VH-VL binders against Lactate racemization regulatory protein (larR). Designs and how they scored, part 4

Target 1, 221 residues: Lactate racemization regulatory protein (larR), of Lactiplantibacillus plantarum (f9uss8)
Amino acid sequence: MVLTDIEYLLSYLEAHHVPTIKKKRHTYLTYHGLAEHYTYVLKDGIIKNSIILQDGREYNLSYIAKPDVISLLRDEVSRSTDQPFNVRIESEYATFYQVNRVAFWKYVNSTPELQNYVKNYYRKKLSENILRLQRMVMNGKKGAICAFIYSLVDLFGRKVNEGILIDFVVTNDDIAGFCGISSRSSVNRMLKELRTDGVITVKNHKFIIQDVSYLLDQIAN

## First folded at step 10 (VH-VL; from w1 with light chain S27D)

Design x6
Fold by OpenDDE, look of step 13:
Structure x6 (fold): chain C 221 residues (1-221), chain A 122 residues (1-122), chain B 111 residues (1-111)
Amino acid sequence: as target 1 above (221 residues)
Amino acid sequence: EVQLVESGGGLVQPGRSLRLSCAASGFTFDDYAMNWVRQAPGKGLEWVSGISYNSGSISYADSVQGRFTISRDNGKNSLYLQMNSLRAEDTALYFCAKDSYFEYGQGYFDYWGQGTMVTVSS
Amino acid sequence: QSELTQPRSVSGSPGQSVTISCTGTSDDVGGYNYVHWYQQHPGKAPKLLISDVSKRPSGVPDRFSGSKSGNTASLTISGLQAEDEADYYCSSYTSSSTYYVFGTGTDVTVL
């Protein structure tokens, strides 16, 4: 059986006995702007990437819920670099491979399979960022929320009788942060509207998408 | 004007059951989660249970889990708390509290009833 | 299910400022901006005083203010008045249980 790129990376890290660290929920792996000497690879768990704006607000960038490199944005072969974002653990626990930055790139440069992983990584991240930009500039606040909720389908979505369950508790504060909405009350109001319109329902504090078409229409406009 | 009126409290022996009711008015009842909060005499506030707008989410404090049942009738603008296997430590003033959101947990209690007293004593 | 930690009592003279702390963990106070404050006079139901760390509802005097740093939220009462004598409770969303937790309560006395 041929390994996927990420599977190959993980197997490679295991074979080289790269140490792992385990972090508890709502602790931080890294902070934006602080020097970092390691490249971290998520082994298991869920994390949130974010940045703190100058005015003190937090802007949420993405959830990562599958094994992957946390960030390759600072890809210089150097001993240290500034971390591009905050990384907070959102699951009960998360486990990471902690790879020396220099060693990581040495591996990549000497292994065609890992080079392929990196290429695909950047392609994927570019695509995600494009979608994020669209979410930020298109369709107003409600459209942004719709786009965000839809984006959760690939990460946490599971088909149920009522629709698509987002099998992860997302707070309204998080939604505000992902959508660049300064007022949580606005998020609350818009979610109520979506509920009232039969687009979403909530069970056990989790969203169930009942009308995917509505969300897509809001994204397309 | 928002009003919350609790009823059903009283004196009971340990092991017995009571059913509390909360009649709500002055707002769209099915737009908000509702909560029960209790306060033992001379003690602090303790969250007891919450129920979302459509009863799709329900939670209980560990202290009452398995003994209490929260429910609501949106058609009657009413919130209920069935309390079984009552214990002395359940003695408290029980408040009905309106949530600011249709899901509980992430909101706040913007309106409170005056409470109904439950006394569990042998 | 754990309570948030508040000082048992705080006192001040009229016109002074007093601060009540509310200390939790990264799973509640430190994890979210879902910290609220309630005022309760003797024999009365609690009243919402501050929501979402620092938001003041209509009718609440501006001498009441809220803030948060790390795992500790704070309620400050400036220009203390006799009518401010009451019990004060903080509350927070809890991530582990997805419901509310209250603080232990603080008795504010005006000397």
Scores: ipSAE 0.856, ipTM 0.934, lowest interface PAE 0.5, mean pLDDT 93
Fold by ESMFold2, fold request of step 14:
Structure x6 (fold): chain C 221 residues (1-221), chain A 122 residues (1-122), chain B 111 residues (1-111)
Amino acid sequence: as target 1 above (221 residues)
Amino acid sequence: EVQLVESGGGLVQPGRSLRLSCAASGFTFDDYAMNWVRQAPGKGLEWVSGISYNSGSISYADSVQGRFTISRDNGKNSLYLQMNSLRAEDTALYFCAKDSYFEYGQGYFDYWGQGTMVTVSS
Amino acid sequence: QSELTQPRSVSGSPGQSVTISCTGTSDDVGGYNYVHWYQQHPGKAPKLLISDVSKRPSGVPDRFSGSKSGNTASLTISGLQAEDEADYYCSSYTSSSTYYVFGTGTDVTVL
């Protein structure tokens, strides 16, 4: 009967009759810099956070593939804030609880279990951001790609007879965007090296990792 | 020089089978996905089927699903299309196309054969 | 199978510009940057003209350009020449189960 902190949050939102909204693949929940009056909590589906770089390219920051709050990066009292990221739906549909920002923080401030959720949320997000920074600043391009592929194991990984299946289609544009690589040809060359070395294969357009130790060895430590 | 040479076309009655082959040379065959594309006389291009470098991904257009089977033999640098239960609407020039990527879909077709004609009529 | 919508034909006089649209959905042209263009002269195999929305392969004249906005990609031929009379096809990656889709094709006539 022990609820995780996210399960408690979802149960709390249901008990308070917080409405949900549903969005289709490749539509946006929010846009970077647009004023927003709501906090969104992912109920189900997969989304991608991104920003538009100065040169017009879309830089991908993270996937959210399990229930979680989309962002808590702004102050607790303002009626609206500018959104820090573009949020695009990557699954066929995604469903979100839509709760007024000020009301959300009132719920948190009056509820010890939600306060614990928020503290754990920040610890989790800080840890994830450290790993992202390591990928981007401490590796060459091949190391960044290996780190990114490895990071997908926790999100989408499934053990199969052939290795670890990444049960989500990730395109070479996605890889370029998550790794900060401007050249698709560079991504393709490095993926070819990983295939030739027996580190990855593909099945049904999805990667299977066959040598996780190789991926880890390429990541700066 | 990259070359793709299709063969195996011909005149065949509805309901019968035909096997197309594509011999590839001038590139590392098993680095790339391969595709079949067809064009009915006077009509546009229709993607028929694709196969990844290792045969690990295979898809078919809805119009041929369950009747056609794509395969490759990387040891012979060859791509194949087994065409069963042929229909009049399968009448077309069939092209072998090299993908620029190891997985079909995300790449483009940088080299094409001249095609082999399949005519399905009674 | 899904198809990308192209105009059946376009025409222009030598030296004019023509633009061919290629319209899909958020599942293909709108959601990805894997839009390619092929040129096919009568009796010939298709030839890659533009890859990845706007990249021009070696040997393709710079009067051919590509762009995309929303669910629509465009091929522009500036300074139309007699040799440009041909059929033009777009293609795209798609998140559907086939992963690939061609456009309906556009016949370009040089008047």
Scores: ipSAE 0.589, ipTM 0.830, lowest interface PAE 2.3, mean pLDDT 89
Fold by OpenDDE, fold request of step 14:
Structure x6 (fold): chain C 221 residues (1-221), chain A 122 residues (1-122), chain B 111 residues (1-111)
Amino acid sequence: as target 1 above (221 residues)
Amino acid sequence: EVQLVESGGGLVQPGRSLRLSCAASGFTFDDYAMNWVRQAPGKGLEWVSGISYNSGSISYADSVQGRFTISRDNGKNSLYLQMNSLRAEDTALYFCAKDSYFEYGQGYFDYWGQGTMVTVSS
Amino acid sequence: QSELTQPRSVSGSPGQSVTISCTGTSDDVGGYNYVHWYQQHPGKAPKLLISDVSKRPSGVPDRFSGSKSGNTASLTISGLQAEDEADYYCSSYTSSSTYYVFGTGTDVTVL
């Protein structure tokens, strides 16, 4: 079987015995700015990327639950702003490859698969942000919440009798941070509306999407 | 006006059972999670149990796990706590507390009842 | 243990400021902004004083304020008044258990 680009990277890292670090839940991956000597690649676990705003609020960027070169986004954000970029561990543990930065880019520059990975990585992130902006502008906060919830399907979704279980605890505070909503009461209200309308339900603190079509309709604009 | 009225407390011997009730009014009951919080005489607050709006989520404190059962009847705007195998350390004023959210843990207690006293003694 | 750590007692004179700390872990106070404060007068039910670290419900004087740094949340009572004499409890969401934990409580005395 032909390896995907990320699988190729992982195989390469394993073959070259690149060191790994393991972090516990709710710890942070330390970042030393653009002077950081290492490129970090998530091997396993779940992480949350976020930015700390000047006013102290946290803006959540994404959950990552599959292998990912997390340093790519981190470095780009750091080039654009001095705001702290946080990587918090959300699973019990997360494991990262710790790759020398220079070596990493040497690999990228000499390997078509990795070049393609990096290219597509940026494209994906750009696309996601464009869509996020569109949803926020055109559909408001509720649209943003719908889009966010739908985005969880690919990350944590599992089909169950009642619908699609998001098999990860996502709090209303998390949702607020992902959607740029400063008022938790506002988030609660909108979630209640979705619940009341039969779009979502909750079991064991996890969302179950009962009406995917509704979410898609909200996202289509 | 939001009102929470607890009932069912009393004096019981160890090993016995008691069922507490909380009658809620003044808000849409099934929009919010509900909680039981207790306070032993002269002691602090202890979260006992929580139940989400649709009973889809339920949790208990370790101290009561396996002995207590929380339930709700949304049609009657009522919260219940079935307490089995009662112990002396269960002696407390039991408060019904309304959650600010439909899932407990992710909100705060914006309204409290006056509590019902449970005394477990030989 | 499953409780957040508060000082047993805090005292101040009328007009002074007092601060109550609530110390937890990265699993609760440090992990989220679900820190709340409750005031309880003798023989009364608790009352919500501060929600979500620093938000005051309607009716709560602005002399009550909340903050958080790391694993420690703080309630500050400025311009201490006689009616502020009460027990104060913090609470937090716990990510591992997905429910609430209370602080040990603090007795505030106005001298």
Scores: ipSAE 0.902, ipTM 0.955, lowest interface PAE 0.5, mean pLDDT 94
Fold by OpenDDE, fold request of step 14:
Structure x6 (fold): chain C 221 residues (1-221), chain A 122 residues (1-122), chain B 111 residues (1-111)
Amino acid sequence: as target 1 above (221 residues)
Amino acid sequence: EVQLVESGGGLVQPGRSLRLSCAASGFTFDDYAMNWVRQAPGKGLEWVSGISYNSGSISYADSVQGRFTISRDNGKNSLYLQMNSLRAEDTALYFCAKDSYFEYGQGYFDYWGQGTMVTVSS
Amino acid sequence: QSELTQPRSVSGSPGQSVTISCTGTSDDVGGYNYVHWYQQHPGKAPKLLISDVSKRPSGVPDRFSGSKSGNTASLTISGLQAEDEADYYCSSYTSSSTYYVFGTGTDVTVL
């Protein structure tokens, strides 16, 4: 059986008995920026990456719900800005591998699989952020919201009779933070429109996408 | 223009049932979640229950869970609270509160009714 | 099920500034910007005073302001007036329960 790159990483970390830390919901992973001696790898749980803007607002970057080297993105952001980069635990618990930074890169440099993982990691993150930027700028606020909701399908989506359930509570404030929308009322209005148009519905505080095609059309336009 | 009018309150004995109603007007009722909030005499506000715009989401405070049932009729612009197995501690002024969003919890109460008094006493 | 913590009472003279704190946890006040303030005069229904930490609805004087730091939100009443004598309640979204929690309430007295 051929392991995926991330599976290989996890296997490697386990084989080397890398220490783990477990954190509770709505706590933050302590990170010392470029001075941090550790690289953190999400083992289990759901986290939210965000940055604190100069005006004090928080911009949500992404949810991460599968194993991921979360420090890589943080390090890049930290190199470009002094703004805090937050990693908040969104699941009941999250577990992280705490890897010595030097050791981590030694591992990466010694295994083609890990090199490939890191390479693809950066590519993926770059692509995601480019697309996010494009959608935010070119498709307006509503397009941004549609894009964001659609992006949740891969993370939390589950097929149900009514459509695709996003099996994670995403608040209107979260949506605002992900889409860079400062007015919650604006978000509410646009969500209401999507609801009215039969694009989405809500059950148990979770969105159900009823018209994926609509979302895609909004993203493409 | 927005108006919320509660009714159905009264004096009841412990263990009895009571049904509260809230008649809403002046806004598109099915665009907003609705809530019940109560206030015991001389006490603070306590959130009791919330229901989303389509009744797809419903929650209760622990203190009333299993005894109270929130419901709505969007065709009648009405909110209801069926209160069973009433206790003395349920004695309170019950407010109907409009949510600012179609899901409760993620908004604020921008409009309140004047409340209907429920007294549970032997 | 736990309420947000507010001081029981706050008092000030006319023209003074008073601040009411609302302390919660990372699951409510500290976790989100769904902190709201309500004013309630005796025998009246509550009225929305501040929404979303610091937003004033139409009709609310600018002497009312809201802020938040960590797990504590604050309502500040500057230029205290006699009509400001009332009970004040904070509320917040709760992440674990996905509904609202109120503060214990604060009685503001104008001396």
Scores: ipSAE 0.894, ipTM 0.955, lowest interface PAE 0.5, mean pLDDT 93

Design x6
Fold by ESMFold2, look of step 12:
Structure x6 (fold): chain C 221 residues (1-221), chain A 122 residues (1-122), chain B 111 residues (1-111)
Amino acid sequence: as target 1 above (221 residues)
Amino acid sequence: EVQLVESGGGLVQPGRSLRLSCAASGFTFDDYAMNWVRQAPGKGLEWVSGISYNSGSISYADSVQGRFTISRDNGKNSLYLQMNSLRAEDTALYFCAKDSYFEYGQGYFDYWGQGTMVTVSS
Amino acid sequence: QSELTQPRSVSGSPGQSVTISCTGTSDDVGGYNYVHWYQQHPGKAPKLLISDVSKRPSGVPDRFSGSKSGNTASLTISGLQAEDEADYYCSSYTSSSTYYVFGTGTDVTVL
């Protein structure tokens, strides 16, 4: 009977008959810099957020693979409603609750349990951003790749006989984008090192982590 | 110098089998995925099958699924295609292609053999 | 198996530019930057011409260039030469169970 913060939010949205939308793989929910009047809550699916740099490159920031609010950087009184990230669907489909931004904050402001969700949401996102910053300052590209692969365990990891299966197809271009590596060839060389050292293997296009300790040893403290 | 040499083609009747081989040299064979691509006379290229560096990922085109089996022997730097229940539509020049990546699909075919001809005719 | 759509043929005079289109879907050309181009002269094996939309391998002349927009990739041959007369195929990674798809092929004729 005791609901987690996210379970409470989802039940609240259902009780208020909040509509849902469904999006296909590789379509965009939102685009960086365009006005958006809705708050979206992921109900089901996997999304990837990214930003466009001044030179036109698109850098990958994170996946969201469990129910959560997509972004709360703009509140009910913000002068700008521009979305901070591109949000692309990476699963076959994804489903979102679509809530008017002002209405969402009215729900929060009138509901103590939702206020607690929002406080915990910001703490969680701050912690995640600190980890992203840590990845960016790590010594060497190999450390960044190891940190990224390790981060996938919590999102997609599943214990199997061969090790920890990352139950999601992660492309070498995605790895490059998450790790700030400009060359796909550099990613491939470092993945070869991990394969040769028995740290990772591939089955059915998915990574299996065979040596988690090695990944952790390569990550800067 | 990278070399890929296919063999095992020939003329066979429908319903019979052939086994193609590809001998690889000039690169570290077990660093890369490998692929078979075919081209029917006067027609375009058709990807047939791919296999990852460790045989952990294998896929087939729908037209050959259940009849063809790709394999590799990294100790012998060799790629194979076992073709069973051959049909007239399988008549083609079969190319061995080196992938640029350890997993097929995400790479490109940077080196190709000259092909071995398979003719399936009554 | 799906195919990427290319025109059957294109032609141009020496020195002119020609462009070959390669049209797929959001599951392949539109969803990934794994679009490649291969050149095949009669009686020869294909050879890599352009990788990853626009990257030119060593030894491929600067007159070959690639781009994409949405679900369509393009190969442009500027300053056509007689040796460019060949078949051209695009290919792409796909999220389908086959993970790879070729285009239908384009016969380039130098008039």
Scores: ipSAE 0.648, ipTM 0.849, lowest interface PAE 1.9, mean pLDDT 89
Fold by ESMFold2, look of step 10:
Structure x6 (fold): chain C 221 residues (1-221), chain A 122 residues (1-122), chain B 111 residues (1-111)
Amino acid sequence: as target 1 above (221 residues)
Amino acid sequence: EVQLVESGGGLVQPGRSLRLSCAASGFTFDDYAMNWVRQAPGKGLEWVSGISYNSGSISYADSVQGRFTISRDNGKNSLYLQMNSLRAEDTALYFCAKDSYFEYGQGYFDYWGQGTMVTVSS
Amino acid sequence: QSELTQPRSVSGSPGQSVTISCTGTSDDVGGYNYVHWYQQHPGKAPKLLISDVSKRPSGVPDRFSGSKSGNTASLTISGLQAEDEADYYCSSYTSSSTYYVFGTGTDVTVL
C-alpha cells in the first residue's frame, strides 16, 4: 500500500520518535525575523502565516490547515536562519513535530521518499505564491475578496444541502488582511453585495457559498 | 433617525415568564445582527444574547442558556426575548442593541434603546 | 463567564489626561482588533465612543483616543471636561461560543 508524500513524512517522524509540541489559539509558533533552529511539521490544527506591519496590523499570507511542513526556506547550510513569517495558531490547539533544522535535512538527503516530498512541496508553494501574487496585483478589491473566499474551499470546504460550507470562522478583519484592504467597512460592504446577490449566506458564524460561478467570474484580471 | 424601543418589562415572581419586544425603525433591519444586553441595578453591562440578520446564528450567555430564547421577525422589524424560569438574578434593565455587522460578535453596538426594566421579586 | 478587567475608578482634574485600561486574554483583546469602548451617563443608555481599538465615530470629540498593546487596550481622555464624568466599558470579540465579552466598567470622576 503506497503512502502519499505527507503520510510518508509523518510516519517517518513517528518512527524516529520526533517530539511534538502543542500550542493554543492565538499564540505564536515563530516570529518573522527571529532566528529559528527547528523545522516544524504541522500534525494537527490550523495556523496562519503573516507579517506584522509597521502600524501594528497583521498582513495575512496563508493558512495551513492540513499536515505540512511550516517552512523550508532555509536548508542545513544556510547562513541565515531568520523566519520568513509569523506563525499564529488559529484553531483551539495545534500540534507540531519539532525537529532540529540540520537533522531534518540529513533525513531528507538520505531518504528518496522525503526528497520527493520536498520537491513536491516547493512546486506546490511556488504555484500557490504565483496565485497569491495574481490575486493581490491583478484583481480589484471585490475580485480579491471573491478569490480569497474561493481559495477557502480547498482548505475548509464541505458540501451541504445549502451549498459549500466553509467550515471555519473567518473574520472580516482576517479577510481584510488577506486581501490587502485597509478598511473593514469596505469588506463589510462587499460581503453585503455578495449576500444580496445570493452568492453567500451565513449560518453558525460560517459562510456558505451558494454561487461558486459568481466567485470564479470575479477572478478576471 | 435610528430608533429602538423596548417593551414588555415588569414586576414578576421567580419562576414566571416575560416576553420582551424591541421595535426598530430608521434602518434596514434585516441587514444587521441584533443583541440583548442587560444591566442589573448599580452593576455593569452583561451581554445576554445575539442573533444574526437571518436568524442563522444564535448564542446566549451561560447565565441564561436554556431559559431565554431570542428571535426576530424581519417582516415586523422586531426583536424578541422570551424569558422563562426567571430568577432574582435576572433583575435588570434590558437593552436592545443594533449590531454594526450582519453577524453578531465582529461588530460593535452603534445604537441602543433606552431599555425596559425587569424586576424579579417575591 | 469571562469579563475584561478594568479599574474600578479613575479621576482627574479638568484639562488633565486619564487612561482606562482593559485587560483580557489572547482569546479576545490580544487575538483580535475588535475592542470597543462605550460611555454611559447616569440613567442613559450606553453610547459608542471608540470602535475597532482606535476608530472615533463622527460626533465624538478628538480628546478620546484608543490603543492596545498585547492583551491590554487603553482609552485615553485628554483635556478632561466635566461632561466626561461617566461610566466607561470596553468590549471585545472573543473566540468563545458567545462571541462577546464586556469589561467590568470604570467610573470616571472629574475633580
Scores: ipSAE 0.625, ipTM 0.837, lowest interface PAE 1.8, mean pLDDT 89
Fold by OpenDDE, look of step 10:
Structure x6 (fold): chain C 221 residues (1-221), chain A 122 residues (1-122), chain B 111 residues (1-111)
Amino acid sequence: as target 1 above (221 residues)
Amino acid sequence: EVQLVESGGGLVQPGRSLRLSCAASGFTFDDYAMNWVRQAPGKGLEWVSGISYNSGSISYADSVQGRFTISRDNGKNSLYLQMNSLRAEDTALYFCAKDSYFEYGQGYFDYWGQGTMVTVSS
Amino acid sequence: QSELTQPRSVSGSPGQSVTISCTGTSDDVGGYNYVHWYQQHPGKAPKLLISDVSKRPSGVPDRFSGSKSGNTASLTISGLQAEDEADYYCSSYTSSSTYYVFGTGTDVTVL
């Protein structure tokens, strides 16, 4: 069986006996709180990446719900914005590989498979950021919310009779943070509209997408 | 003007049942989660149960789990609490509380009723 | 039943400032900005005083303010007035159970 790029990385880290750190839910890996000379790789769990804005508000960047490097782009963002970069654990637990940064790049530079991983990593992250920018600029707040909800499908989506269940509790505060919306009331209003229009429903505190096409149309426009 | 009016309280013996009602007006009822909060005499507030706008989400405090049933009729702008197997410790003033959100837990109680008194005593 | 921890009572003279703490965990107060405060006068229903840590609803004087640090939220009453004598309760969203938890309540006395 051919390993995926991330699987290869994980196997490589395991083979080199890289230490792991296990964190509890709602604890943080902060850029300033972590040694800058480490690269962190999510082994298991769900995390939320965010930045703290100058005014004290938190802007949510992404959920990561599968193994991936979490610090490569993080360093660039933190340097460019000079704002704290946070990683909050959203699952009961999350486990990270803590790799010496110098060692990490030595591994990458000596292994074509890891070079390919890093290449794809940046491509993926760049794409995600472009999409995020598009959401915020092109379609207004409602479009941003639609795009965000749709983005959750790949992470947490599960087909059910009623539509696509987002099998993860996402709060209105989370949505506001992901969409750059300062007012929860605004988020609530837009969610109401989506509910009224039969686009989404909520069961057991989780979103069910009933009209995916609507979301896509809002994103495309 | 938002109004919440509780009814159905009274004196009952342990083990008996009682059904509380809350009549809501002055807002779009099916846009908001609704909650029951109780307060024992001389004690603090205790969240009892919540129900989302479409009844798709329901939760109970551990103290009433398995004994109480929350429900709503959006057509009648009414909230209900069926209380079975009542205990002395269930003695309290029961408030109907409007949620600020369509899902309970993520909002706050922006409006409260005056409460209906439930007394469980032998 | 889980509760948020509040001091049993606080007191102050008219014009003074008093602070009520509300201590929880990373699953409630520390995990979210869903901390709210309610005022309850004797024989009356609770009234929303502060929502979402620091937001004042219309009609609430600006002498009431809220804040949060870590797992502890705080309600500050500045310029204490006789009418402020009441019970105060904090509440928070709980992630584990996805519902509300109240604080133990604080009796504020104006001397």
Scores: ipSAE 0.856, ipTM 0.937, lowest interface PAE 0.5, mean pLDDT 92
Fold by OpenDDE, look of step 12:
Structure x6 (fold): chain C 221 residues (1-221), chain A 122 residues (1-122), chain B 111 residues (1-111)
Amino acid sequence: as target 1 above (221 residues)
Amino acid sequence: EVQLVESGGGLVQPGRSLRLSCAASGFTFDDYAMNWVRQAPGKGLEWVSGISYNSGSISYADSVQGRFTISRDNGKNSLYLQMNSLRAEDTALYFCAKDSYFEYGQGYFDYWGQGTMVTVSS
Amino acid sequence: QSELTQPRSVSGSPGQSVTISCTGTSDDVGGYNYVHWYQQHPGKAPKLLISDVSKRPSGVPDRFSGSKSGNTASLTISGLQAEDEADYYCSSYTSSSTYYVFGTGTDVTVL
């Protein structure tokens, strides 16, 4: 059996007896701008990356809902670096490997498989960020919402009779934050339109996509 | 003009049942979640139950879970609360509250009825 | 099922400013911007006063303002008037239950 790059990382951390920490929902793993000495690898759970401005506005950047390194956006040399994002736990609990930053990069630099992981990590994150930019800049508000909802399919999507269930509670405030929409009422209006048009429905506070084609048509290519 | 009119309240003995109704007008009923909120005499507000626009989501406060049933008829612009196994502590003024969103919890109560009084006493 | 904590009573003279706090947890007040305030006069139904932490609906005087820091939201009434004497309730979305929780309520008295 050949391990994927992330599976290899997890097995490597386990083999090296890297400690784990468990965090409760809505606690923060890291805060933007604060010094961090560890590299965290999500083992299980769901987290949200965001930026909170001085005026209190919050912009949501991404969900991470499968094992992955939380962030590798800072330099490889420093024992401590400023965390680029707020990282909040969104599942009931989340478990992380807590790796000393220096140790982490020693592991990576001495292991071709981990180097490959890191290479793929940056490629993936770059692609995600490009799509995020496209979503926010090219689609307008409604298009941005459609693009965001569609993006949830890979993270939380499950096929059901009615369509594709997004098996995670995403609030209208979350949507506003992900789409850069300051008015929650605007989000509500656009969601209502999608509901009325039979594009989405909601059950148990979760979205069900009934017309994926519509969402795709609203996304700028 | 938005109007919410509650009815069905009254005096009942413990263990009995009562059904409350709320007639809504002045807005598109099936675009919004609806809620029941109660207030015991001289006490604060307590959320009782909520139902989404399409009844796809329903929740109850722990205090009424298993005894109360919320439902709606969008064709009649009506909200209902079936209250079974009533207790003295259920004595309260019951308000029908319109949600600002089609899912409860993520909005606020922008309109309230005047309430219907439920008294549970031996 | 837990309630948000409010002071039992707050008082002030006409023209003064009073502040009502609403303290919750990271699962409600601290977790979201779904904090709302309601005003209730004796024998009347509650009325929406502030939504989404600081949004004032039409018809509500600008002397009413809302804010939030951490797990505590605040309602400030500036230029207190006799008509402001009422009960005030905060509410919030709760993540664990996906519904609403109310504060314990605050009685505002104008001296």
Scores: ipSAE 0.886, ipTM 0.947, lowest interface PAE 0.5, mean pLDDT 94

